# VH-VL binders against q9nrl2r1430to1533, part 157

Target 1, 104 residues: q9nrl2r1430to1533
Amino acid sequence: GGVHELSAFEQLVVELVRHDDSWPFLKLVSKIQVPDYYDIIKKPIALNIIREKVNKCEYKLASEFIDDIELMFSNCFEYNPRNTSEAKAGTRLQAFFHIQAQKL
Below, E stands for the ipSAE of ESMFold2; O stands for the ipSAE of OpenDDE; V2 stands for 0.75 times the mean of E and O plus 0.25 times the DockQ between their complexes.

## First folded at step 11 (VH-VL)

Design H76 (framework fv_iluzanebart)
Fold by ESMFold2-Fast, scan of step 11:
Structure H76 (fold): chain C 104 residues (1-104), chain A 124 residues (1-124), chain B 107 residues (1-107)
Amino acid sequence: as target 1 above (104 residues)
Amino acid sequence: EVQLVQSGAEVKKPGESLKISCKGSGYTFDDYWIGWVRQMPGKGLEWMGIIYPGDSDTYYSPSFQGQVTISADKSISTAYLQWSSLKASDTAMYFCARHTYDFESGYYEYFDYWGQGTLVTVSS
Amino acid sequence: EIVMTQSPATLSVSPGERATLSCRASQSVSSYLAWFQQKPGQAPRLLIYYASTRATGIPARFSGSGSGTEFTLTISSLQPEDFAVYYCQQYDNWPYTFGQGTKVDIK
């Protein structure tokens, strides 16, 4: 079963997923394509995992939800050099998130 | 309730094309990898490949690269396995399965839900 | 690719007895190992993941143990519905690979 109405967290995740700059964040980074990712990033996360946690009611506080989103961006900037398409997309999506998160 | 429902049995001749389907319901289809597994008559299970429906990212097992095409249509929550030219050696049961995130180990995924299987028989 | 080897090929046990099935990986898969049950004419059913975690709805008589290269599935008191083929599968590295299966048969 789904939810009858979207929660505030689900609405925000849907907005992030629909954003043009979400492409590096839709799913966990593939070990097949990027074998060294999991040697560098110790707490991997992505929008699909965050959405599942929302759907399972695993976030008790808005701060826990915000922390997971910020971890996702932090991982992006740690792994990807500043001038990459991934890092640029992350910078724009993070700015969008900060505007939307003001309502939480 | 999570369900994967596969298309019905197929009887084909060598050289014919075929596309079988796996329809997901009861979860956000775009957010989970779908994998395809082959089981030849009287044999064990073989991993063929996986697709992420949300962006169509696809990986094949080396032994199946170039033998089949995996695709998905997220608008109807359906994944596909396709042959351009069937061989007698393609006779098998084909299963689709959903990959889930392993929260205890981190990112690695395992098969949590399976379709009922599609029997494909290729003979002439 | 990582080769998974299961033993024995066939295990004959009486109802109520304990069954122990082995699975060996050709290289370490840490704890990224799952166990599946398959009955004739049916799809595989997930029993155990992360070497020792029972899937939802799986009876307590099923338990998994091991890490690295040596893994065990134990059925503590075999029920009539437990006669099936059991497969181990590693998901540590691509391509994911299955063992050849152990058939649990009635003595």
Scores: ipSAE 0.512, ipTM 0.841, lowest interface PAE 1.7, mean pLDDT 89

Design H77 (framework fv_iluzanebart)
Fold by ESMFold2-Fast, scan of step 11:
Structure H77 (fold): chain C 104 residues (1-104), chain A 124 residues (1-124), chain B 107 residues (1-107)
Amino acid sequence: as target 1 above (104 residues)
Amino acid sequence: EVQLVQSGAEVKKPGESLKISCKGSGYTFDDYWIGWVRQMPGKGLEWMGFIYPGDSDTYYSPSFQGQVTISADKSISTAYLQWSSLKASDTAMYFCARHTYDFESGYYEYFDYWGQGTLVTVSS
Amino acid sequence: EIVMTQSPATLSVSPGERATLSCRASQSVSSYLAWFQQKPGQAPRLLIYDASTRATGIPARFSGSGSGTEFTLTISSLQPEDFAVYYCQQYDNWPYTFGQGTKVDIK
């Protein structure tokens, strides 16, 4: 609850951003480089968006924060074939997230 | 308070190199794109390019590709615009601006905060 | 690149009158259109984004409308401090492009 819970979300986002496998998730996928991405993915999200939502106190429940992180991974696996570097990074980062989320 | 503070005015000769800066404060610098805009004397605004400081991903407008270099040092929350060899036609006011995004749709959309501008004068 | 064309180039109106500024895109930009105000010697200031959403702190007399290729900025009751150049900008496609500007003078 409240301020303590928001501090925990910020700490977790910082850990995700610093992780070696965060590179596909740091910012929204570029329409310049990947023009069909936004035709396929209807609810785009990235770590910079999630961090801003944490900073603006937009998450009222831990489940809302977790849902946004899971949406980010779901989008990755939906767009990227399983053998891509993006999908492999997503798999490793998601596993790391699940371990850290136990502390929320 | 979100602020973008640019370096001071420059007076240069053709052929000289120059690097101007834009320092962000009051927000997480790594999480927002920084764009550069040129305004020649008495003219309108032109996008030059933008950079994401968190990973240094950079895009240039076709007219500026190869003419300038955009970079950032996230450890000091500073973005840069650099010329290897200035021309008289580079005389202009240069603005930096922070790109914001729609938190509901997830699309990058517009530039909300602007630096005060750096006047660059190139003459013999 | 998408070319943005603004009209008129210069608009002279009396204080308290309505000013209407137009912006046309060479191809559809959906609603990905922003309006900026620039006063002499100052950086541009965001007024409107997403064609019709006022930025924080912008007076209600400023309103935007339109979609696709035709956009309008309206100032319902022009104040002396509204003397400025107004720019539209599309952010649907790269490179992002500005119109050439409309200069608003108080008669």
Scores: ipSAE 0.471, ipTM 0.834, lowest interface PAE 2.4, mean pLDDT 89

Design H78 (framework fv_iluzanebart)
Fold by ESMFold2-Fast, scan of step 11:
Order: structure tokens, then sequence, then C-alpha cells
Structure H78 (fold): chain C 104 residues (1-104), chain A 124 residues (1-124), chain B 107 residues (1-107)
């Protein structure tokens, strides 16, 4: 056996963060730039929040981690029309996530 | 433990350039906004601006837009506040602070940790 | 910009007495209000956030209340280490703004 400094969840979050299509998801949407976002999206989340939850060992099951990532994508598609750069980035990053999540 | 450590006191002449720093440790630096606050001698606190080190997204308070430059180098977990040409009116204590968020709600909330401050004195 | 107004500018209180500090916003900030303590030569220290939630390590004698435009910080039994300047700060709207501060000094 071994002791791992970084968890499987942290490794996956790092891969998502470094992906070219992560830019809409790195941090919570700014009220300064998108004033109506929080009127529409009731459960906001972003990769920085998910990473902190991983670091604080708040995910007890892989399904909880996967649910938060899927919520992030769901919020993207709810707020952003299909033809936007945000929605297109979300579609590609979600596909990448589904491939990587098979390792969990 | 979470710490923000700022660079030491500076004594400058009007017209000189200056760059002061704020180094974060004990957390993932790239994932939290860093704010800068000015406190002029005998006066209260003023927000200058915010930077997100992970993507360099930056917001300035209207009163400070164009007066200073806020930047960050995530490779060394350090945020910066810079002046191209100092004025005597820039004499102040400058603080950096980390912006946190409630992980359950997902909203940005408040500033939880502060640097010790950097005293900048500008006089002829 | 939302203007934060604190009153009184200076409050003189004897040790062991209750201190009550007020903060008013020029428009509603809901409950997105924090209170900070600053002692001479020190950085501000977070006391209260979300109008009434005590920050970690803050003594129970500190309490916050209010919502919308009117907020209060109460120190139920003032200790010698509590003589300081207190600032309120809204974080509901950009730019974030502080009140001008209330100085709590010994009577």
Amino acid sequence: as target 1 above (104 residues)
Amino acid sequence: EVQLVQSGAEVKKPGESLKISCKGSGYTFDDYWIGWVRQMPGKGLEWMGLIYPGDSDTYYSPSFQGQVTISADKSISTAYLQWSSLKASDTAMYFCARHTYDFESGYYEYFDYWGQGTLVTVSS
Amino acid sequence: EIVMTQSPATLSVSPGERATLSCRASQSVSSYLAWFQQKPGQAPRLLIYDASTRATGIPARFSGSGSGTEFTLTISSLQPEDFAVYYCQQYDNWPYTFGQGTKVDIK
C-alpha cells in the first residue's frame, strides 16, 4: 500500500483546470460582469469551490464529487444559449470529464 | 495555516515607481481573490481593487482605475500593487486581503485573512 | 457606490459596560455586511460576516444584527483589549465600501 499526497479527485480537478475549455468554470460568475446570473442560477458552483471541497475532504462518495461537476455544467447550459462560446466550451469540457470520470 | 505576508516599508520621492507584494501561503493561491485596501494616515479603509490569480481577472474601484496596477504571479503565490509615478497623496498603509466564499451556497462572501500592511511614504 | 455611514464617530465606554455601534447603508445590502476591528499599528481583524455570524475565534461578547440598511454591532461587556476602531463593510455590490469607522475609547 501507499500514501497518496494528492487524491484522485484533486488529480481530476487539476486536469479540468488546465484544459483549454475551463475558462468559464475556473471561478464563480462575477456579479459585476453578469448581474442577472444569480437571479437565474440558484446553486452556483465553480472549479475553485469544488477544489476547496476536495481539499477539505467534504466529498464522502465519488457520486457527490461527480454531482457537483455535473451541476457546474448544468448551470452553464441553463444560463448560456447553445451557440455561445461558454456553452460550446462547456460541451467539450463535459465530454472530457466523462472520459476521465471513468477512472473514478 | 493561511497567511498573507507583505513586503516591507517604502520611502520614495514623487515621480518614482514602486511595486509592493503580498505572498499567500497555506491555501491554493490560484483559487481565491486577493484585494488591496488603502488607509491614509488617520483615515479609514478604502477598497482599491481585486485580482483572481488563477486567470488574472482584475477589478478596480472607480476611484483607483488608472491610478495603480494590480497583478499576480501564481507561480510564486504573490500579488502585486504597482505605481508608475508616485504622488505625495499616495502616502498610506496598504493592506492585502483574501476573499472567501461559503462553500455550501457557492456565493462570494467576505475577506477573511489580511496581510500585515506595507507603509508607503512619499515625500520630497 | 453604496455609502456606509457609521455612528457615533467616537464612543467612550467604561470597562464592563455594553457598547452599541451603528452602521447605515445608503441602499439595501441585504445581509452582506461585515464588521472589522482595527487596533493601532495592526491590520483589520474580521469579527462578524453575513451581518450576524461570528468569525472563527471571535469572543461571544461580540454580536451583530440588522439587515437591509440598518446594522448594529454590540459588545456586551467591554474588555480592555476591545478599545479599537470598528469598521462596517458591505459586499453586496461593487465596489465594496467601508464605513468611516467608530472609535471605541475608555471613559
Scores: ipSAE 0.548, ipTM 0.851, lowest interface PAE 1.9, mean pLDDT 89

Design H79 (framework fv_iluzanebart; at its last look DockQ between E and O 0.79; V2 from the best seeds 0.00; counts 0 for: pae E 2.9 > 2)
Fold by ESMFold2-Fast, scan of step 11:
Structure H79 (fold): chain C 104 residues (1-104), chain A 124 residues (1-124), chain B 107 residues (1-107)
Amino acid sequence: as target 1 above (104 residues)
Amino acid sequence: EVQLVQSGAEVKKPGESLKISCKGSGYTFDDYWIGWVRQMPGKGLEWMGMIYPGDSDTYYSPSFQGQVTISADKSISTAYLQWSSLKASDTAMYFCARHTYDFESGYYEYFDYWGQGTLVTVSS
Amino acid sequence: EIVMTQSPATLSVSPGERATLSCRASQSVSSYLAWFQQKPGQAPRLLIYDASTRATGIPARFSGSGSGTEFTLTISSLQPEDFAVYYCQQYDNWPYTFGQGTKVDIK
């Protein structure tokens, strides 16, 4: 028998989740804790949502998956000033993602 | 299939400690909040708090802050509700429930799957 | 905290009749309102979320409506299996809060 392998998208999401800089991206931002977030960010997304879409086979093309990851980073930089720990984590995780996405 | 399985019924005396469990299966445990809900005998439902197993982020209802501890062990897909010292007033059915999210309309969570409940009886 | 009030406390309905259950929030919860069914000895079951969206597998006879502070759950043709307590729950703000429940008895 063959060894069971995760899909390429699932493998990449797992690597992102395990990264030290994933903490701002693991779950959706709470509207209760950050009341103005959803006034500024109109297309919220996080790694848990992306993983759900992977598991439901909702990504037909690698470009759709990449677009959702990039939207997540774009939202981070839109909401958070450059000097915040969130923006710094996002910058490093995005660089890591760009390297890993070469495998797709 | 998504399933939450809770530990069995407990009979305890006031002052004793207790830790009950809720094991998730059929989904990525780390990616969903687990909430705890109390139902006192003959009464309605009370939300106690919740934990996100992926990072152990926790929130408590003000009525339960300091009364209980919510924790999770993601390596075994299990969430916990714990008392350091039980009181007779803790006698109730305790449910765990998974909170889902509506990403299309924003950050909104509701209970979609529930455990079968753990009956805790505290009497002398 | 947002207080949820349900009415009536108890409702007796014959099979085939319409049942209407009300839920009121002490302040606006927009449409972030869910309805649950709980049968004796069982865990609650999600029926409706976002005030009017039926959960997967829930029969069409269950419908929800309302927004802001006034919400309604309607069971258009009550079946014997619908004997239960029904709870509304808001998820607009913390702490999340439930109504006290409406008991539906089949006469």
Scores: ipSAE 0.706, ipTM 0.887, lowest interface PAE 1.1, mean pLDDT 90
Fold by ESMFold2, look of step 12:
Structure H79 (fold): chain C 104 residues (1-104), chain A 124 residues (1-124), chain B 107 residues (1-107)
Amino acid sequence: as target 1 above (104 residues)
Amino acid sequence: EVQLVQSGAEVKKPGESLKISCKGSGYTFDDYWIGWVRQMPGKGLEWMGMIYPGDSDTYYSPSFQGQVTISADKSISTAYLQWSSLKASDTAMYFCARHTYDFESGYYEYFDYWGQGTLVTVSS
Amino acid sequence: EIVMTQSPATLSVSPGERATLSCRASQSVSSYLAWFQQKPGQAPRLLIYDASTRATGIPARFSGSGSGTEFTLTISSLQPEDFAVYYCQQYDNWPYTFGQGTKVDIK
């Protein structure tokens, strides 16, 4: 999108990063700590990568930005059982995302 | 432009403490791992460990676990390498380097920018 | 740990000639392999990442190839400024490890 849309993406990513439940999503899952993660998750994504893509103007459409955010949550729910701390954080952050996206 | 600027050369005696620094600029410091690499005189490169400044998550090579402390202060975009008690065998060049993500190859980390190095000399 | 072994230790090459440097991993690292150049008194410089992709600003005479356990850095027409030590480094699995280096000297 335009200049206003890019600013909105940046602001939304900042709000997601600041949220208490962002901790599973700040950076790519560590292959050191979770060796099998990348055997299961083939399209990894995290908030730091999304922020870099916003900074480099790599999103042409708002749908592309939203797709990356939703992919981030989908990966979390695919890898983690629903009762895990990661999945619970993902559920809460996703709900927050849906609310904040409406405001911007 | 991305830059990593390290603190100046140090001449120390065995048993002294030391903290050297690596300041990042031109990018979002919090979002990238910073690694430390040792180069002993006349030798190759050795990965020591790395830190993610955004949450201070830290990994050490087994050879360096317990030998050094890696830390960061994201409020001033600076990573640190420190010794509580230097040994003569710590004499080396120390580099910091930024890990980046390759969006094409599936977001795996590799070094893309290096600091200029900090020479640490430990002798009586 | 994944051991990276470079060969030869020293390669003597005349300017304008082709230099071929080898790097072997003790187990597959897929394509997660980088090449660095280091000149005396300087920091290493990234040349190639993902086995074959040139980093920004690296001349086309540098090329990388290979996957799995066998990797090659080729300098197609060696220039005077290319005499240096070259390191390979894997980033497939922790700890990330370097080869011991190949020194490229004037013949």
Scores: ipSAE 0.416, ipTM 0.840, lowest interface PAE 2.9, mean pLDDT 90
Fold by OpenDDE, look of step 12:
Structure H79 (fold): chain C 104 residues (1-104), chain A 124 residues (1-124), chain B 107 residues (1-107)
Amino acid sequence: as target 1 above (104 residues)
Amino acid sequence: EVQLVQSGAEVKKPGESLKISCKGSGYTFDDYWIGWVRQMPGKGLEWMGMIYPGDSDTYYSPSFQGQVTISADKSISTAYLQWSSLKASDTAMYFCARHTYDFESGYYEYFDYWGQGTLVTVSS
Amino acid sequence: EIVMTQSPATLSVSPGERATLSCRASQSVSSYLAWFQQKPGQAPRLLIYDASTRATGIPARFSGSGSGTEFTLTISSLQPEDFAVYYCQQYDNWPYTFGQGTKVDIK
């Protein structure tokens, strides 16, 4: 049920955060460091936000949770060229996520 | 309930080192910026800097860059503000505060919760 | 850094009267503006964020308005517990900066 799904979401977020390639996604991109980021990315999201949504039980469906995670990666690939460290990290983390998401 | 609890008042002499603390509870400490604000006696509020405990990313206000060190130990949900060598002019109240964000817009926003403050008195 | 300027420095108001506090930014901060209340010996308390949104638990008599460079905090009917120092603060650009404060005292 809902409690089990919530636990699954929590666990997956923990695993994502602990992953070596999570560093671009731990928090929202700082406009201090990337002034044009929010001119390009209109639906920013990060693992801290996703975790907060999980904690607040805002995800009623696994698909909603997955959509947010995929949005996070989509934003990364939209803004960062493929040869950047961020994009490379994102590629690896997304692959990891896809493997773990099958448990949901 | 979200709470920030700071360490107790300090009475120090010039030249001494000091490290004060701010412990967060009631929320995921790693996921929110925690900032430090100085208020000298009878004066206004000054942002000193902030740290993201999740990765220790840190920003200092130019006025405080190199003057203090902000750190965090996320294992105990605690942020720190420290001086290597106190000056009389460091006498002030120091507040920590949590930086929250709009979950819908995805922007970092305002500081919603504050510690009770730590009074630091530096005198010879 | 963005300079925040509050006016007046001191505002003397009688209980039950309307108080209007101004905050001006040296450059646009969009709506990334917060208002704080501080009483002696206490930490600042968040009143308003995003220029016009009341924080949780804040009485309806407090309201914020403005955008860009001009902002206003209004206390529609001043209560005895409202006498304090009020600060505006921008969080659009680092370093975040406060106004110098407006002291609201009893007339």
Scores: ipSAE 0.671, ipTM 0.901, lowest interface PAE 0.7, mean pLDDT 94
ESMFold2 (binder alone), look of step 12: mean pLDDT 91; pTM 0.919

Design H8 (framework fv_iluzanebart)
Fold by ESMFold2-Fast, scan of step 11:
Structure H8 (fold): chain C 104 residues (1-104), chain A 124 residues (1-124), chain B 107 residues (1-107)
Amino acid sequence: as target 1 above (104 residues)
Amino acid sequence: EVQLVQSGAEVKKPGESLKISCKGSGYTFDDYWIGWVRQMPGKGLEWMGIIYPGDSDTYYSPSFQGQVTISADKSISTAYLQWSSLKASDTAMYFCARHTYEFESGYYEYFDYWGQGTLVTVSS
Amino acid sequence: EIVMTQSPATLSVSPGERATLSCRASQSVSSYLAWFQQKPGQAPRLLIYDASTRATGIPARFSGSGSGTEFTLTISSLQPEDFAVYYCQQYDNWPYTFGQGTKVDIK
């Protein structure tokens, strides 16, 4: 990756954070509210973690950035049944992401 | 680079309201939990509660539920701790602290960055 | 809530000696245990997290060990600046709880 890719990652994360369906993904799932989450999900990630990785210039390739966002959605669908508000928000946000990611 | 700066010392009377602040700088304020810790004179540390500024999600320690209000204003990167009616037993040092993530070694949530503390004295 | 108990309440040690501080949890906290140092008039300073991982900038003489319910902080060669109060804290379950502290004092 180059400076243009880094700027694109930053813009995309900002768009995801601002999306109405981002609420399940803003921060790591709380063990306070969901004690069994970390027994099931072994590679937790959320938009705040991804944003800090972008800010620290840890993504060298667009594929690395895309992989982390896809992991976030994969975790959502693994933990949450399909009829939950979390899974529905994830489905809509993932579709939005796929459209935006075509620019990368 | 990461810094938490708290408001200055307060001297208040019982029954008065008070709001103290903790301003974050050097990081993305919305992305890290901020916690409040009380230390009564000559005593140890106790967690009061934590807030995630990005969505205002808040957890109180049971001993402090209903006793204080924790809030945050993202536009000025500031967290707050508020009392509607102070008691003499609220006399203490109050610290704010920010949690930290380990992105490469794992996802450990612990509190590394601390404000300097705000001394609150409540007396007649 | 999980109760954290530290021992001893006060530890008297000569400079250059080894200090060993204990922390016990009322139930398992896995490795979600941190150690903090507090000097008079100062905010707490993180020393150890995840039971045994030293925080950035912390001298190698500080080491942590343990898991589950029994934890130890060791200071291998105590320096004059190490005389302080030390707190353990669990962050496995909310509310997060501190031990009552161990004061490391000059013998």
Scores: ipSAE 0.594, ipTM 0.871, lowest interface PAE 1.4, mean pLDDT 90

Design H80 (framework fv_iluzanebart)
Fold by ESMFold2-Fast, scan of step 11:
Structure H80 (fold): chain C 104 residues (1-104), chain A 124 residues (1-124), chain B 107 residues (1-107)
Amino acid sequence: as target 1 above (104 residues)
Amino acid sequence: EVQLVQSGAEVKKPGESLKISCKGSGYTFDDYWIGWVRQMPGKGLEWMGYIYPGDSDTYYSPSFQGQVTISADKSISTAYLQWSSLKASDTAMYFCARHTYDFESGYYEYFDYWGQGTLVTVSS
Amino acid sequence: EIVMTQSPATLSVSPGERATLSCRASQSVSSYLAWFQQKPGQAPRLLIYDASTRATGIPARFSGSGSGTEFTLTISSLQPEDFAVYYCQQYDNWPYTFGQGTKVDIK
């Protein structure tokens, strides 16, 4: 990855963060509130972690960035039953992401 | 360059209210937890709690629950620590600190940058 | 909550000598332990995180070791600027807790 690719990743992360359905994904799930989360989810990730990785130029390929975003959604659907507000928010945000990712 | 700048020293009487501040710069303020640490005169460090400015999610150490209020105003990159009614036992140095994530071993967090501290003196 | 106990309370060392500071947790904190240096009138300064990883800009004379419940901070050749109070802190369990500190004083 070049400078223009990193700018595109940052712009997309900003759009995801600003989306109404981003609330389950802004930061890592709290161990205080959800003690069993880390017993089930072995590769936790969130938008603030992804943004830091973008800012530190840790993504060399667009596929690596896309894989981290998809991991975030996969974790959501693995932990949360399909009828939960978290899973519904994840479904809508993932659809938004797929439309925006066509530009990467 | 990451920097946390705290408000100046305060001298108060018991029963008075107080709000001290911690302003972050040089990073995306909304993406990092800001914690507060108390150090009583001649004593060690005590973690009080922290806030995530992006959504105002806040957690307190059990020893400080109900004793103080932690808040943040992300529009000016500032976190706050507030007392509704000060006690002489609140006399201490108060530090704010940024929590960063450990990306190598499991996304746990530790304090990487600290404010200079705010001395609060409460006496009759 | 996890109780962190540091020893000794005070360590008197001459410049150029080795200083060894201990930190014990009441239950396992894996490797999620940090060491901080605090000089009079100053904020704490991060030295070590993840038990053994040196923070950016920290001199090589500072090293950390240990895991589980027993941790050590070593200063291999103490410099005049190293006389300070040192704190350990666990970040494995809520609430985060600090040791009471070890004062490294000039002999």
Scores: ipSAE 0.539, ipTM 0.858, lowest interface PAE 1.9, mean pLDDT 90

Design H81 (framework fv_iluzanebart)
Fold by ESMFold2-Fast, scan of step 11:
Structure H81 (fold): chain C 104 residues (1-104), chain A 124 residues (1-124), chain B 107 residues (1-107)
Amino acid sequence: as target 1 above (104 residues)
Amino acid sequence: EVQLVQSGAEVKKPGESLKISCKGSGYTFDDYWIGWVRQMPGKGLEWMGWIYPGDSDTYYSPSFQGQVTISADKSISTAYLQWSSLKASDTAMYFCARHTYDFESGYYEYFDYWGQGTLVTVSS
Amino acid sequence: EIVMTQSPATLSVSPGERATLSCRASQSVSSYLAWFQQKPGQAPRLLIYDASTRATGIPARFSGSGSGTEFTLTISSLQPEDFAVYYCQQYDNWPYTFGQGTKVDIK
């Protein structure tokens, strides 16, 4: 596999994790805090899972990596109303992602 | 390899403070919950709480809320369990354990790796 | 909180025999149940998660079954190293809770 591809995915995930708006996306939504989340969201994902997949060389194409990041944002917007802090953070982080992903 | 290494045994008197540690290695420490489990002498396992080191999100079992403090320093890949004032009833083996996620579904966590345990003895 | 009850408290078995351990939850935990083995002076070792999935490196003689409230751990042919205490743990609902343990002793 591509050492450069793996480095690029890891670097992008690190940049997303360090972003001020990453807080809703660092880890899977807690069933403790949000009991109905998993009734609504059928394909849960978060940055920690995406990083694990990068580390295990699970992404064969850049498009697969991008699809998982976009799924994460899609889940955010599906569960959270537009005026919530989660949805606003997701909007800003997604814009940041689109700029950074131009390098992929 | 994934390892959790805990601090050594402690012998303390009632009223003293104590902070024990659990250092992770061989994985991205920030991306996994670390839980603490108590085992009193000759008894079973009791889950105390957990922390996500990446953002310091922390939850306690109701029976341990206010009794201990769980914290983490992600810069040194270390989680902590702390008492402000020990009691004789705190005498126990304390384990840290990593919670993994169901990789296929991406949710629900179970303990996959455990520290070796820290024996805490509190006596006069 | 969900109460996990294990039975029997102690099971005496000869090497080569089958051991069957039970775990009951006070309410449904779906399949979010793990089994752990603990030997004296050692940390618990994960055997089974998601009720029936063996953890990496766990011998095929260990099998788990069940869903909802009734779960079973089976050791098909006990080896000398299998004499230990076994715990079940649910991770479906907060707080996570363990059973009280079943001690598997040699006859």
Scores: ipSAE 0.460, ipTM 0.836, lowest interface PAE 2.4, mean pLDDT 89

Design H82 (framework fv_iluzanebart)
Fold by ESMFold2-Fast, scan of step 11:
Structure H82 (fold): chain C 104 residues (1-104), chain A 124 residues (1-124), chain B 107 residues (1-107)
Amino acid sequence: as target 1 above (104 residues)
Amino acid sequence: EVQLVQSGAEVKKPGESLKISCKGSGYTFDDYWIGWVRQMPGKGLEWMGIIYPGDSDTFYSPSFQGQVTISADKSISTAYLQWSSLKASDTAMYFCARHTYDFESGYYEYFDYWGQGTLVTVSS
Amino acid sequence: EIVMTQSPATLSVSPGERATLSCRASQSVSSYLAWFQQKPGQAPRLLIYDASTRATGIPARFSGSGSGTEFTLTISSLQPEDFAVYYCQQYDNWPYTFGQGTKVDIK
């Protein structure tokens, strides 16, 4: 037994994953399902990749972690038209992230 | 660190049901695709399907659609492969495997970590 | 479904010699091609991914090349532990498909 203590970055990723609007961001967009995605998006990323980077201690500064989360949202808005369910979910989750990021 | 441990060998009769397991450890189970591969005696490898435990998104190979059920239980970090009614032709070694992401060159769904295999024998 | 065809079915090679294995896809898979090694009674072991990138811990004598529909795995100086069955696998399109395997046997 014991108490599991999470890093600030891991805690924030857990909060993002649990959010109702995280569904477009849980895993990388499949090239097979969306053939033109990787022709348009040159730096793909998703919450599962960001969590792996956190677990491997890849982020040395809070700014690096924040940059990857912002890249994830930027990719969403670049690929998806503004009136899509993906873009709307991204807008709400990004607002949630900015509130939570005050803890960093 | 990363390990996939599969359930033990099974000996069954045609018509019986079976559920075999693949338990992940040493990583965040919800964040990686798990796939199932069949290898019939003396034959090559065949993809059966893959599941993403975090949202239960599942893809079956056309040859296995309707023949098996793939599922996962996040609370115990375990993926499952299930038959409602076994056939003699289901006799095979079954492997589970976990995908890996390449940080440098982008996303690829290649499978680096493999379980040890579960031998299933179906005979009358 | 993309069909992967490997040749030869069996390759007989002496230790220290070069082994060259071929894999052909029925349509372009770009560079989304992996090579696996399987020894009797064991799970497959990843050797190469993205057509030419060696997996962690894989000896330098293993190299992959090719893109599109034609791929090659080369073992530059075959060691006794390299006698095994080798499979190529595409992951460009679902369903993912394996070749039928090439058995590398001792001459």
Scores: ipSAE 0.492, ipTM 0.838, lowest interface PAE 1.7, mean pLDDT 89

